# VHH binders against Uncharacterized protein MJ0448: the designs that were tried, part 13

Target 1, 256 residues: Uncharacterized protein MJ0448, of Methanocaldococcus jannaschii (q57890)
Amino acid sequence: MIKILVDNTAYKKFFAQHGFSALIEINNKRILFDAGQNSITLRENLRLFNEKEGFDYIVLSHGHYDHCDGLKYVIENDLINGKVIAHKDAFLDKYAGNRYIGIDEEIKEYLLKKADLEIIEEPYKIDKDIIVSGYVPREYEYEMEEFQCIKDGKRVKDEVNDDMFLIAKGILITGCSHSGIINVVEYGKKLSEIKGVLGGFHLVGVSDNYLNRIVDYFKSQDFWIMPMHCTGFKALTKLSQLNNFVYGHVGKIIGI
Key: E = the ipSAE of ESMFold2; O = the ipSAE of OpenDDE; V2 = 0.75 times the mean of E and O plus 0.25 times the DockQ between their complexes.

## First folded at step 4 (VHH)

Design g57 (framework vhh_7pa5_2)
Fold by ESMFold2-Fast, scan of step 4:
Structure g57 (fold): chain B 256 residues (1-256), chain A 121 residues (1-121)
Amino acid sequence: as target 1 above (256 residues)
Amino acid sequence: QVQLVESGGGMVQPGGSLRLSCAASGFTFSDYAMSWVRRAPGKGPEWVSTISYSGGSTSYADSVKGRFTISRDNAKNTLYLQMNSLKPEDTALYYCARDSLYYGTEGFDYWGQGTQVTVSS
């Protein structure tokens, strides 16, 4: 099963927050994919799901605060029972203009010095049904937000090379798809048969031409889509017209 | 749920000052960076200023640097913009915006209704 723990929209008793987190439970494994942006939202939504057990894996989709900073709750309550999987660039200091958007320094220090951290760039198979993508190749044209990072002591453009997704029993889970949602899905198809795609599609702020290309792309697919988080209102409105669209929110449970 | 309510706009002569306020509710204000964005008649939206969740860092558009000061009071869930040395080209509808991860107008989760600032003789 997949349970949506953090999203920009929430159902009934759950709390909404800018951010993303999903709990994946299959094959007697508990995987936390991202953690949202703060301890309070993650804590309360876990309690509302009656989830108090730790996690065998934590997978970081990328190194932005709205996906990682809820880990403070996980760390403070000793809920990390196994590996944390991330790309090395997730730990760079990241910026949007003068604004720090990277992982909280205290969380970053814990992950680098005390956690069982598995740094990957290639696909990482957790088991026969669960794979983490590693680096997503940028084969198709896409539109990207302007970010910067500190790399080797220099402030440079951040291509968000740390962007990764997870596939669980044919369901692709993405954090923000900073590598381009078409690139995410096409690479996913090389790793597994895709039955569904959920998470952030990063269509906020994109041009109308690019958005229309994305709509046409998904219209031609046989899998369902559940765009969330950073997809944005305009894109959600257009994608909701597709026969394969599913509405996503905190509190959603998907059987797998 | 999420509400952002701007106030403090009005008419002022060139060289005058105004202080804009934005009352936030329905979310944990101290967890979000906040921005001011303006829209002049016949133009697209222009980002003005951003303040980090703690207030520890601020940034400004080149057009307003040295004249405008962004600040916040997390105990009162309120965002402020102190505007000094106002110019006719500062005439616009000013919006309070909650920052998402993405920078710029398209990167904001929520916007207020706006408050009109008119700088004229």
Scores: ipSAE 0.000, ipTM 0.125, lowest interface PAE 16.5, mean pLDDT 85

Design g59 (from e4, 13 letters changed; framework vhh_7nfr_2)
Fold by ESMFold2-Fast, scan of step 4:
Structure g59 (fold): chain B 256 residues (1-256), chain A 120 residues (1-120)
Amino acid sequence: as target 1 above (256 residues)
Amino acid sequence: QVQLQESGGGLVQPGGSLRLSCAASGFTFSDYAMSWVRQAPGEGREWVSSISYSGGSTSYADSVKGRFTIARDNVKNTLYLLMDSLKSDDTAVYYCARDEIYFESGFDYWGQGTQVTVSS
C-alpha cells in the first residue's frame, strides 16, 4: 500500500502543506519517502491514518526543506528503525535567491552524525519490488527555476543532482522531479516496468511550450499519472484533461 | 521555519458571515503576496483571493467577488478573509498560502486549513 502523507492538497480531515511525503508498505517493510516541511503536518496526518509504527527505511528524494524538515518529528519520536537513503548532494546548503531552502541544520547534523545513512548515486535495491533510482540522467531538455548551493566553499548553480525517485511494484514515486519529469520517467522505465507515476512534477513557472510538451508526453503513455505537490495549479488543470490522470491528495491510498 | 496557521472556520447558516485569520511566522511576512485557496470535499483546489505584499492590490475569483474581502496586518503578521453572504457552495477547507516570488506561478507554503461549513 502507498499512503500520501503530505501534499499541497488534502482530502477531508487531513492537513495540507507545501511539501511531499508518502508511506510505502510492501513485503513487511515500511518506507517513508520524504517527510514534508514540518513536524506538525506529518504528525497529524500519520495520526489520522492511525500510523504509529516506525520506518524500516527513509528515502530522501532531494535535500529541500519541504521534503525533509518533517523528519524532526520522526527523529524526536525515535521512529527511524533502519537506513536513511539519500544522495550526497542532499546535504549541501541550498538556496533560491537569498532564501535558504536546504535541510534544517539540526536535522542535517543528525542524519550525517547519528543516523544509519546510506549515500547512493547508483540504483539501490531495497528488495525485489523496491528500487531507489540514484542519480537521474538529464537526457531530455527540461526547465526548472534557478537554484544555488555551496560546493567546496563556493556558491554555484545547483543542478539538484540529489534528485531521486523510488519504484515500488511498478509505481514510480518522485518528490519534486527537479531533474525533469520526462528524465525521471524515462530513467524509471530502464529500471522497471512502470504502471503509474506519482508525486511532484515541478511544472510551476515553466514555459507554455515545455508544459505542452509534458502534456503530449503523458498523453502517449500506458500508465496512470498522479501529479501532486510542485506540479502547480496551471499544469494540474492541463494534465487533469488526460484519460490516464488520477487526482492525488493527502489521504489517498493506493493498493499494491 | 515557515508556518501558516488558519483559524476562524466553523458552521454558519446561508447568508451568514465568518472571518478567517492566518497567523504567519518564520519569514518576513511583509515581503510576500498572500492568497486564500479552498478545496471542497472530493474536488480540486480553487483559488479564492490574493493580496499584494503592501495590501495595496487585491484580486478575487468571480465566485466570491463582492462577497469576500481579503486583508492583511503586516504589524501582526496576519492575513484575513472576511466572508459575507455565505452560500452552501462556499463549504470547503480554506487554506492560507504564500505566493512564490521566485517562481512566477503558484504557492510555496500552505497552512493546515480551516473548515468552513455553510448549512442550516
Scores: ipSAE 0.000, ipTM 0.085, lowest interface PAE 22.6, mean pLDDT 87

Design g60 (from e4, 14 letters changed; framework vhh_7nfr_2)
Fold by ESMFold2-Fast, scan of step 4:
Structure g60 (fold): chain B 256 residues (1-256), chain A 120 residues (1-120)
Amino acid sequence: as target 1 above (256 residues)
Amino acid sequence: QVQLQESGGGLVQPGGSLRLSCAASGFTFSDYAMSWVRQAPGEGREWVSSISYSGGSTYYADSVKGRFTIARDNVKNTLYLLMDSLKSDDTAVYYCARDEIYFESGFDYWGQGTQVTVSS
């Protein structure tokens, strides 16, 4: 099963927050995919799902605060039972303009010095049914927000090479798809048969031309889609007209 | 109408402290991340610090880490910047800024600014 723990929208008693987190439970493994942006929202939503157990794996979709900083709750309550899987660039100091948008420094230090950290760039198989993508190739044109990071003491353009997704029994889970949602899905298809795609599609602020291309792309697919988080209202409105659209929010449970 | 009003600036000696406040009105303050941005004479704008909508996450420019603390009071609709161990290089006009709904999108509203001067 997949439980949506953090999203920009929430159902009834659950708490909404800018960010993303999902719990995947399959083959007696508990995987936390992202953690949202703070301890309070992750803690309360886990409590409302009656989730008290630790995690066998933590997978970081990429190194932005709104996906990682909820890990403070996980760390402080000793809920990491196994590996943390991330791309090496997730740990760079990251900026939007001059604003720091990377992982909280205290969390970063814990992950690098004390956690069982598995750095990947290639696909990583957790289980026969569960794979983490590694680096997503940018084969199709996409629109990307301008970010910077620190490399060798200098601020340079951040290509967000750390952007990764996870596939669990044919369901692709993406954090924010900074590598382009078409690139995410097409690479996913090379790794597994896809029956569903959920998470952030990163369509906030994109051009009408690119958005229409995304809509046409998804119309041609036979899998369902559940766009969330950074997809944005304009894109959600257009995508909601598709026959394969599913509404996603905190509190959503998907059987697999 | 969105309004952001800064206060608390002034003249202070190196090593001193100041507390800046920003009173917000015309929007639901608790729905937005907030930031402090400064501009020194003849320089461009420099981001100083940000705080998430709930106050659960805070971020700082490397130049101010360990010296400045950002805080907010969502009941009073007020943003704060506590500045310790002030240096001459901290001299600037400090602006309260409302982050766009997504942190990565920049700032959509700014206050008028408050002058901070650090000199002997």
Scores: ipSAE 0.000, ipTM 0.152, lowest interface PAE 16.1, mean pLDDT 85

Design g61 (from e4, 14 letters changed; framework vhh_7nfr_2)
Fold by ESMFold2-Fast, scan of step 4:
Structure g61 (fold): chain B 256 residues (1-256), chain A 120 residues (1-120)
Amino acid sequence: as target 1 above (256 residues)
Amino acid sequence: QVQLQESGGGLVQPGGSLRLSCAASGFTFSDYRMSWVRQAPGEGREWVSTISYSGGRTSYADSVKGRFTIARDNVKNTLYLLMDSLKSDDTAVYYCARDEIYFESGFDYWGQGTQVTVSS
């Protein structure tokens, strides 16, 4: 099963937050995919799901605070029972203008010094039904948000090469799809049969031409979609008109 | 208010080693990434190495990887650069620099520099 732990919208008793986190429980494994923006929201939503056990894997979709900084709760309560899987560039200092948007320095230090950290760039198979993408090739035209990072002591454009997704029994889970949602899905199709796609589609602020291309793309697919988090209100209203649309929120459970 | 003071430079033979130190004062040292930057005679400034606030992450220029090690002591407010297998091309003034993280790219404070000369 997949449980949505953090999203920008929440069902009734749960807490909403700008951020993303999902719990995947399959084949006797517990995987935390992202952790949201802060300890309080992740803690309370885990409590409301009656989730008390640690995680066999932590997978970081990319190195932004709204996906990683809830890990402070996980670290402080000793809930990491196995590997943390991330791309090396997740640990760069990341910026949107003058605002730091990267992983909290204390969390970053813990992950680099004390965690069982598995740095990947190629697809990483957790088991027969669970694969982490590694680096997503940019084969299709997309519109990216302007970000910067520090490389070799200089502030440069951040291509967000650390953007990764996970597939669990044919369900693709993406954090923010900074690599372009079409690139994410098309690469996912090369790794597995896709039955559903959920997470952040990163369509906030995109042009109308690009958004219409995305809508047309998903209209032609045989899988369901559950766009969340950074998809944005305008994109969400258009995507919600598709026959394969599913409404996503904190508290959603997908049985597999 | 912010002061960065380098020491440990000098003359060394090719293949030798040096340890540079940078004493920091006037700010909370443990809140800042710190870097070493060098400038060879007649050249522009070249970034050498950076260390995170906690010391948990380091990065190096390709020219020094495997030969130099950056370290910090947050109790003593001191930054270090351990230089092994020195080459004549490492001859430069070495500057301790505080990373500027919220204003613009680059460094907001520099030390006065310490001269490293690699020659026989």
Scores: ipSAE 0.000, ipTM 0.110, lowest interface PAE 20.4, mean pLDDT 86

Design g62 (from e4, 16 letters changed; framework vhh_8k46_1)
Fold by ESMFold2-Fast, scan of step 4:
Structure g62 (fold): chain B 256 residues (1-256), chain A 120 residues (1-120)
Amino acid sequence: as target 1 above (256 residues)
Amino acid sequence: AVQLQASGGGFVQPGGSLRLSCAASGFTFSDYAMGWFRQAPGKEREFVSAISYSGGSTSYADSVKGRFTISRDNSKNTVYLQMNSLRAEDTATYYCARDEIYFESGFDYWGQGTQVTVSS
């Protein structure tokens, strides 16, 4: 089962916040995919789902605060029972203009020095039904938000090479798809049969030409889509007209 | 109308401390991330620190990490910047800002800011 723990929209009793987090429970494994933006929202939504147990795996989709900084709750309550899986570039100092958008320093320090951290670039198989993508190849043109990071003491363009997704029994879970949602899905198809795609599609602020291309792309697919988080209202309005659209929010549960 | 009123600046010696405050009005304060920016004479405005909607997450520019602490009180519609171990290079006008659109927005700036001068 997949439970949506953090999203920009929430159902009834749950708390909404800019961010993303999902709990995946498969084959007697508990996987936390992202943690949202803060401790309080993640804590309360876990409580409302009656989720009290720790996690066998934590997977970071990429190193932005709105996906990672809820880990403060997880760390402070000793809920990490196994590995944290991330790309090495998730730990770079990251910026949008002069604004720091990377992982909170205290969380970063814990992950790098105290956690059982598995750094990956290639696909990483947790078990026969669960795979983390590693680096997503950028084979199709996409529109990327302008970011910067610090490499070797220099401020350079951040291509968000740390962007990763997870596939669980044919369901692709993406954090924000900074590598381009078409690239995410096409690479996912090389790793597994895809039955559904959920998470942030990063379509807020994109051009109309790119958005129409994305709509046409998904219209041609047999799998369902559940765009959330950074997808944005304009894109959600267009994508919601597709026969394969599913409305996603905090509180959503998917049986697998 | 959105208003952000920064205060608490002044003169301090190197190694000293100051606490800046930003009083917010005209919007639902608890729905917005807040931040601090600074601008020294003849230099561009630079990011200093940001805090999430609930106060659960914070971020800092490399030049201030370990010395400055951002906090907020949503019941008082106020964000704070505790500045410790101040250096001459921290001399600037400090502005508080609201983060309206994640990853696609600059912060919105209101008011005249508050001047911080660090000199021996």
Scores: ipSAE 0.000, ipTM 0.119, lowest interface PAE 18.6, mean pLDDT 86

Design g63 (framework vhh_gefurulimab)
Fold by ESMFold2-Fast, scan of step 4:
Structure g63 (fold): chain B 256 residues (1-256), chain A 119 residues (1-119)
Amino acid sequence: as target 1 above (256 residues)
Amino acid sequence: EVQLVESGGGLVKPGGSLRLSCAASGFTFSDYAAAWFRQAPGKEREFVSAIYSGGSTTYADSVKGRFTISRDNAKNSLYLQMNSLRAEDTAVYYCARDEIYFESGFDYWGQGTLVTVSS
């Protein structure tokens, strides 16, 4: 089972926030993929799902606050029962203009100094049915948002090399797809047969030409899609007209 | 009131076939995703297959290529065609609905139908 814990859209009793988080429960393993941006929202949505148990794995899609800062709840309630998997660049100081958008300093320090942290660059198998991508190659042209980070004491362009996804029994889960959603899916196809793709597609603010290319790309696929989070309203209205579209929100449960 | 009623279970020999049905009432079936789950004796419940409102399907690896899920929206019905049955497919099979517009989640509304695969 996959449960959507945090998304920009929620139904009924659940709480929405700018962010993403999903719980994957498969092969007697509990995996938390991202944690949203707010400990209160993650806490309340877990309570509303009646989820009280800790996590065997935590996987960070990338090092932005709206995917990581909900971990404060997880850390404070001792819910990390195993490994935290992340790319090394997730821990860089990250910026959008003058605004800090990286992981909260106290959370970052906990993960680096006290957690059982597994830093990866290559695909990492949790088990026979669960794989974390590692670095996503940028082989297909895409539109990138302008970010910066601190490397070796210098402020440089952030390519978001820490962007990763997870595949669970053929279902690809992406946080924000900063590496380009086509690159994410095409690399995913090299790692596993893909039956569905869900998460943030990062189509907010892209050109009309690029958005139409994305729509045409997904129209030709034989898997379902559930675009959420940073996909944005304009992209959602176009993608929702496809035969393979599934509506996603906090509270959604997917059989796996 | 929402109701899901499973039928079609029975005793079948290994290698045989069986077709399960689920009759839905009390809601607009075409608006919802639907799924099959099973629970074998002494085991926890296991996902089998799902079909979304748009027609997309997904299968557990243990049944992929052997089972086919389908729906008939005009008859408010969900089906599971089970081929090449094995002893390990023995379980009570449950029909579930996903409440997309009100609250997400697969809900178990039927009592299930027993499938026994034995010689």
Scores: ipSAE 0.000, ipTM 0.186, lowest interface PAE 15.1, mean pLDDT 85

Design g64 (framework vhh_7qbe_3)
Fold by ESMFold2-Fast, scan of step 4:
Structure g64 (fold): chain B 256 residues (1-256), chain A 117 residues (1-117)
Amino acid sequence: as target 1 above (256 residues)
Amino acid sequence: QLQLVESGGGLVQAGGSLRLSCTASGFDYAMGWFRQGPGKEREFVASISYSGGSTYYADSVKGRFTISRDNAKNTLYLQMNSLKSEDTAVYYCARDEIYFESGFDYWGKGTRVTVSS
């Protein structure tokens, strides 16, 4: 079972927020994939799903605040029962222009110093049905939002090398696909048979030519798609015309 | 340069109504309204497709707020009825679902709505 805990749109009683979080429950394991932007939204949506138990794994899709800063709730309520899986670059100081967009410093310090942190760059298999991608190769042309980070004391371009996805029983879950959604899906196909793709596709502000390429790409696939979060309304409008489109929101449950 | 100019905010008594407007350069996009209340994060309120044929609302405002657009005037509207104290916020117009991750603060300066009890 996959439950959408945080997204930019919500259904009925649930709370919407700029951010992403999904709970994956399979093979007697509870995995929190991202945590949204703050404690309050994650806490209330977990309560509304009647979810009170801790997590065996926490997987960070990448090191942006709107995916990680809800972890404050998880940390303060001792809900981490096992490993936190992340790419090393998730912990860099990250910026969009003059704005800090990285993980909250208090959360970052906890993860680096007190959590059972598993740093990966290669695919990490949690069990026979669950794999975390590690670094996503950039083999296909894509349009990237311009970010900066601090590396070795210098402010440099941030290629978001920490961008990762998770596959659970053939369903690919991506945070924001900063590595390019086609690269995410094509790499996913090398790791598993893909039956569905959900999460943020990072199509906000992309060119019409690139967006049309993405639409044509997904039209040719045999899996369903549930674009959310950073996909954006213009892209959602075009993708919603596809026969394999599924509308995603907080409160959505997918049986697996 | 994207320019979004919000207007129509003000002080209103609970149960009252206000109509917000947003004039935007480059209006051939999907448009939306977001808000940020005191001590709260920015949240989605409503969105509308370019043609006006599709609208989406946050559950907290469904049945009370109506989003509309006039493409000839490059203007987006939010009609707010049955206002509650919880609706007190700065309201922002957004184009192309501008998210915080974009790195571009193209949400305009916002228009302040204060709902008194």
Scores: ipSAE 0.000, ipTM 0.105, lowest interface PAE 19.3, mean pLDDT 84

## First folded at step 5 (VHH; framework vhh_7pa5_2)

Design k1 (from g46 with H53W; at its last look DockQ between E and O 0.04; V2 from the best seeds 0.00; counts 0 for: pae E 15.1 > 2, grease 24.4 > 24.2, placed apart)
Fold by ESMFold2, look of step 5:
Structure k1 (fold): chain B 256 residues (1-256), chain A 120 residues (1-120)
Amino acid sequence: as target 1 above (256 residues)
Amino acid sequence: QVQLVESGGGMVQPGGSLRLSCAASGFTFSDYRMSWVRRAPGKGPEWVSTISWSGGSTSYADSVKGRFTISRDNAKNTLYLQMNSLKPEDTALYYCARDEIYYESGFDYWGQGTQVTVSS
């Protein structure tokens, strides 16, 4: 099963927060995909799901605070039972304009020095049904917010090469799709069959022409979509017209 | 109930310094990113600085970089802004705020503000 732990929208008793996190439980593995932006929201939503156990894998979709800083809870409560999987660029100091949006330094320090950290660039199979993408090739034109990072003491453009997704039994889970949602899905198709796509599509602030291309792309697909988090209200207004749209929120459980 | 109470404002000459404080209550302070925001006379809010929950990661608007320092004391539930080399254009009402969404001016709670006036 896949449980949505953190999202900008919550249903009933759950707590909403800007960020993303999902729990994947299959094949006797507990995988945390992202952790949201703070300890209290992740903790309380896990409690409301009656989820008490640690995680065999933690996968970081990319190194932004709203996906990683909920790891404060996980670290402080000794809930990391195995590997943390990330791309090396997740740990860069990252900015949107002047605003720091990277991982909190205390969390970086723990992950780099104490965790069983698995740095990947290529697809990584957790088992026969579970694949982490690694770097997502940018073969299709896309629009993305201009981010910056620090390399060699200098502020440079951040292409968010650390953007990764996970596929579990044909369900593609993405944090923000900073590599472009079409690039994410098309690369995912090369790695596995796709039955559904959920997570952040990062369509906030994109041009109307690009948004229309995204809508047309998904209209032609045989799989369902559950856009959440950074997808944006304007994009949701259009995507919700599609026959394959599924409403996503904290509290949602997806069977697989 | 979430409360943020700013203090430490006042009148200061150009080139002077002030230290602003923000007392937080009603929430687990150490779980949240915090920001300082200011409103100059007749203008809308301007983001000044943000600090991560641990205090280890900070960022600043270009207009204050190198002159202002944000910090926090999680044991005292207090946010600070050390303001050095103050200029007349720093005159504003300064608010502390819980920072949530970087691309939507996403402050879900903020205080009543403390006035900083830079003049002779």
Scores: ipSAE 0.551, ipTM 0.831, lowest interface PAE 2.8, mean pLDDT 93
Fold by OpenDDE, look of step 7:
Structure k1 (fold): chain B 256 residues (1-256), chain A 120 residues (1-120)
Amino acid sequence: as target 1 above (256 residues)
Amino acid sequence: QVQLVESGGGMVQPGGSLRLSCAASGFTFSDYRMSWVRRAPGKGPEWVSTISWSGGSTSYADSVKGRFTISRDNAKNTLYLQMNSLKPEDTALYYCARDEIYYESGFDYWGQGTQVTVSS
């Protein structure tokens, strides 16, 4: 099953924040996909789910703080039992304008020096039913905010090459989809059959034309969608009109 | 209740230095990003600097880079701003702010501010 741990929207007693995290339990494995932006939300929602055990895998969708800094709780409570999977660029200093939005340096240090870290760029199979995407090809046009990162000592445009997703038994889980949600899904289809897509679709601030294209794209798909996190209200309102739309929030449990 | 109390402001000559402090209470300080924001007379609030929860990651407005240093002591629940090479244009009321959200929103709590005046 998949439990939504962190999202911009919460149901009932659960806590919400800008960020994303999901717990995936399958084939006797516990996978934490992202960790939200702080210890508070992750901790409380885990508690509310009565989740007490550690994680066999940590998968970081990309190196933004609203997906990773919640690892403070995981690290401080020694809940990492296995591998941490991330793209190499997740560890770059990242900026929105002049604001640092990358992973906290102390978390980076821990992951790089103490964790069993698996750096990937190609698809990585955890088992026959679970695969992490690696780099997502950009075959289709997409819109994204301008980010920057420090690469080779220089401040450059950040294409967010570290953007990754995970597929568990046909359920595609994405953090922000900085690669473009169509690129994410189409690449996902090459890796596995897709029954559903959930997570941040990153449609905040996009043009109406692009949004309409996304809506049309999903209208023609035979899988369900659960847009969350950075999808945005405007996009959610349009996507919610589709027959394959499923409302997602913290506290949601998806069977797999 | 969340409380942020700034101190350390004052009047200095151009080229001078000040160290601001912010005492935080009513929440787990080490779980939050923290920021400094300033408001000059007749102007809107201007973001100055942000520091991650551990203190290991910092960012600055272009106007203060190389001159200001943000830091924190989580054991003391205190945020700091070391301001060097102060300029008249740095004159403002400086606020300590809890910075939890980026994207369409900013800070959820502010202090009362501490006045910094740079004048010859």
Scores: ipSAE 0.714, ipTM 0.873, lowest interface PAE 0.7, mean pLDDT 94
ESMFold2 (binder alone), look of step 5: mean pLDDT 84; pTM 0.842
OpenDDE, look of step 5: ipSAE 0.681; ipTM 0.861
ESMFold2, look of step 7: ipSAE 0.000; ipTM 0.182
ESMFold2 (binder alone), look of step 7: mean pLDDT 84; pTM 0.849

